# VH-VL binders against Chaperone protein TorD (torD): the designs that were tried, part 33

Target 1, 216 residues: Chaperone protein TorD (torD), of Ferrimonas balearica (e1svr5)
Amino acid sequence: MDEQEIREEVALAERRATLYWWFASMLCRELDSDQLNTLCSESGRVLLDALAEEPSLAPGCQKLRRALAGVQVLATPQLELAADYATAFLGDHLGSAPPYASVYVEPGGMMFQHPHQQMVQWLQQWQLAVSFDGNEPADHFAIMLDLMGNLVLKGVDSPEAQSAQSALLAEMLPPMRRWVTQCQRQPGFYAALAELLLAFVSLDQTLIEGEFSLAQ
Short names: E, the ipSAE of ESMFold2; O, the ipSAE of OpenDDE; V2, 0.75 times the mean of E and O plus 0.25 times the DockQ between their complexes.

## First folded at step 26 (VH-VL; framework fv_ixekizumab)

Design x1 (from u3 with heavy chain D33S Y54S R57S R102S, light chain Y31S R32S; at its last look DockQ between E and O 0.11; V2 from the best seeds 0.00; counts 0 for: pae E 15.8 > 2, placed apart)
Fold by ESMFold2, look of step 26:
Structure x1 (fold): chain C 216 residues (1-216), chain A 119 residues (1-119), chain B 112 residues (1-112)
Amino acid sequence: as target 1 above (216 residues)
Amino acid sequence: QVQLVQSGAEVKKPGSSVKVSCKASGYTFDDYSIHWVRQAPGQGLEWMGIISPSSGSKYYNQRFKGRVTITADESTSTAYMELSSLRSEDTAVYYCARDYGSGPHFDYWGQGTLVTVSS
Amino acid sequence: DIVMTQTPLSLSVTPGQPASISCRSSQSLLSSDGKTYLHWYLQKPGQSPQLLIYKVSNRFSGVPDRFSGSGSGTDFTLKISRVEAEDVGVYYCMQATHYPFTFGQGTKLEIK
């Protein structure tokens, strides 16, 4: 690779990792007032405009903007988003859509901790610590997204980390599709965020598979 | 080399219980679920249930109406299946099998354990 | 419970000739994740079942390329392009899309 091609690969990896970490930060807990203000500011608008340039991401971006506009006209926007987060994610599987891969692995409603144990092993293998609430099971989608961001950056210099991205996507996407479907039972900001997230991760998987296919 | 080695054949009376063991080797036991499948003489295969050894999570085929209990001991890399209130219809070869978790297919099987239920 | 129906239940073939086994499910086996969890096993005489094909068409490691699987929804087929003596045994399809997992009745393959 020449110097320009290397710089472009690093820049792409940094952009991908930044998006994975952004989604992780948006999902790991309810937005506080500072995060909400940033998202509603010019910088938030610029981010959503950039994401919407990709046709597969545009519908999710539009839904997220509409949800933001809807809460901004209310007396206590941050409290309304906190209520939306609780309704969407903080109940049981029957009444909400908890953002843990293990909840969505089995069609019979059984919870198997294989995704949690796999994540513990991957975090140990890649020498990463959980940076969120230490009581969260490791298969929380936000933790999986955080790991993905780290693997994206490490993949610039490591074929093993590049291959690990595909493995993590294969583990994450099937339960994520079911999770996002369940989120739509309760429309709102977090349902829109989940839809946008799935579109992003699905697009990233397609691009990784296309790159691998071209290399073969 | 992945292996699942089961306990030996058993002869049981109606109304009793049987517990079959399945010792795993050649892989990290906690990373894969274990299933139990039985085959009555001259008949096909019948799925009984699954356990995830790392979490202890389980699912049972309801056709057994609560008579089946599946457990795992991580420290010995061994899964167990116990069938209670045995009937003559429970005479079968019982197999354990390993899968890849969320995309389940049984890639390795134990050698089978014949359980005979008779007076 | 999903009923899996195999046809034929018994098949006698001349070595070197093709064989085809059909498996039909009482419900679609397409999962919400877009995958179809339909698998094929061979049980040779006196042995445990062994995996041949997983998720409709993927050959398991070490399975000869004369075995192939196809199908979608409710209708699936296992083909053996050139039957050999080592292929004798009972073939089972299994679905793992819906709990409880269920098997077909089996198809016994014999050499003429």
Scores: ipSAE 0.000, ipTM 0.435, lowest interface PAE 15.8, mean pLDDT 84
Fold by OpenDDE, look of step 26:
Structure x1 (fold): chain C 216 residues (1-216), chain A 119 residues (1-119), chain B 112 residues (1-112)
Amino acid sequence: as target 1 above (216 residues)
Amino acid sequence: QVQLVQSGAEVKKPGSSVKVSCKASGYTFDDYSIHWVRQAPGQGLEWMGIISPSSGSKYYNQRFKGRVTITADESTSTAYMELSSLRSEDTAVYYCARDYGSGPHFDYWGQGTLVTVSS
Amino acid sequence: DIVMTQTPLSLSVTPGQPASISCRSSQSLLSSDGKTYLHWYLQKPGQSPQLLIYKVSNRFSGVPDRFSGSGSGTDFTLKISRVEAEDVGVYYCMQATHYPFTFGQGTKLEIK
């Protein structure tokens, strides 16, 4: 591999990791005012425009843009969005969508299933923090996405990390698909975000499998 | 060798709370989840809940309706189980057990702690 | 909750003879990861439970080969090829495929 190819591979990995962490940061807790302002800023627009250049991500980007526009017209956008976060992810009502993989791997919505156990092992193996904050189950999607971002960077020069990416995606994607379906029961910013996330992770899986090359 | 050593027997009044400890040794405490299981006199086993010491994440048997609190102290390699609003039917031997990493089965158990609830 | 039903609830066995305990679950114990988390424990008189078999058929370390487990779906069996005096106690099956984990009623094994 020549120097140019190496640089391109590194750049791609950095791009992928950044996106995983971007999604993780928005799912680990409700958005603060700065995060929301950034999303609605020129930089946020540029990011979504760049993502929308990928046909499989374009629909999700459009939905997210619409959702953001809806939030901006509210009197207290950050607080309303925080309430949406709580309703969508922290509630236990019929329409809630807890962001834990275990909830969606088997009927019954039970926590602390195989995905959690697997994540504990992987996080230990790769010497990463088990949680973002507090005492979250290890199969919180934000934690899984964070691990993925780290594995992407490590995978530049580690076949083991590359293999781990495939394994993590295999663990994450099936429950995430069901999670997204549940999220769609409450239209809004987080439903749109979840849809875009699924599209991105699905696309990234094809990249890992050598079927696609993500643009920088 | 792996060992789980629990605190001594307790006698409690109805409506009070009890906190049982489980000190782990012989392995890396943070690497394994801890379960709590109880057994009423002459009865079978009942699973109460789980804690992952490394993350602090917990999950409880909902049959206890929020009366159970499980915690872990990494600095002392000790897990705790607190049961509140005690009733006579809570009289039992309480066990802590280690969850094997390949999950989930209990490969090592504490010696048990008898909790007697009586007026 | 998944109900675990053991049969028989008690059995008396002559030393050297075989024993068999059945455990049935109210629903399948096959997990999405392809594993079946059905385990067997023995609680000897005055002691804590101890692991015998995990995931249907795997003997835990130190468990004699006269113990064996089998089954799938909702029907499981623990077999002792030659019962010994040290095998006296209460045997429990436990499912850990679905929360909350649940145990069978227990099977008391005595020596004739």
Scores: ipSAE 0.018, ipTM 0.539, lowest interface PAE 7.2, mean pLDDT 91
ESMFold2 (binder alone), look of step 26: mean pLDDT 93; pTM 0.950

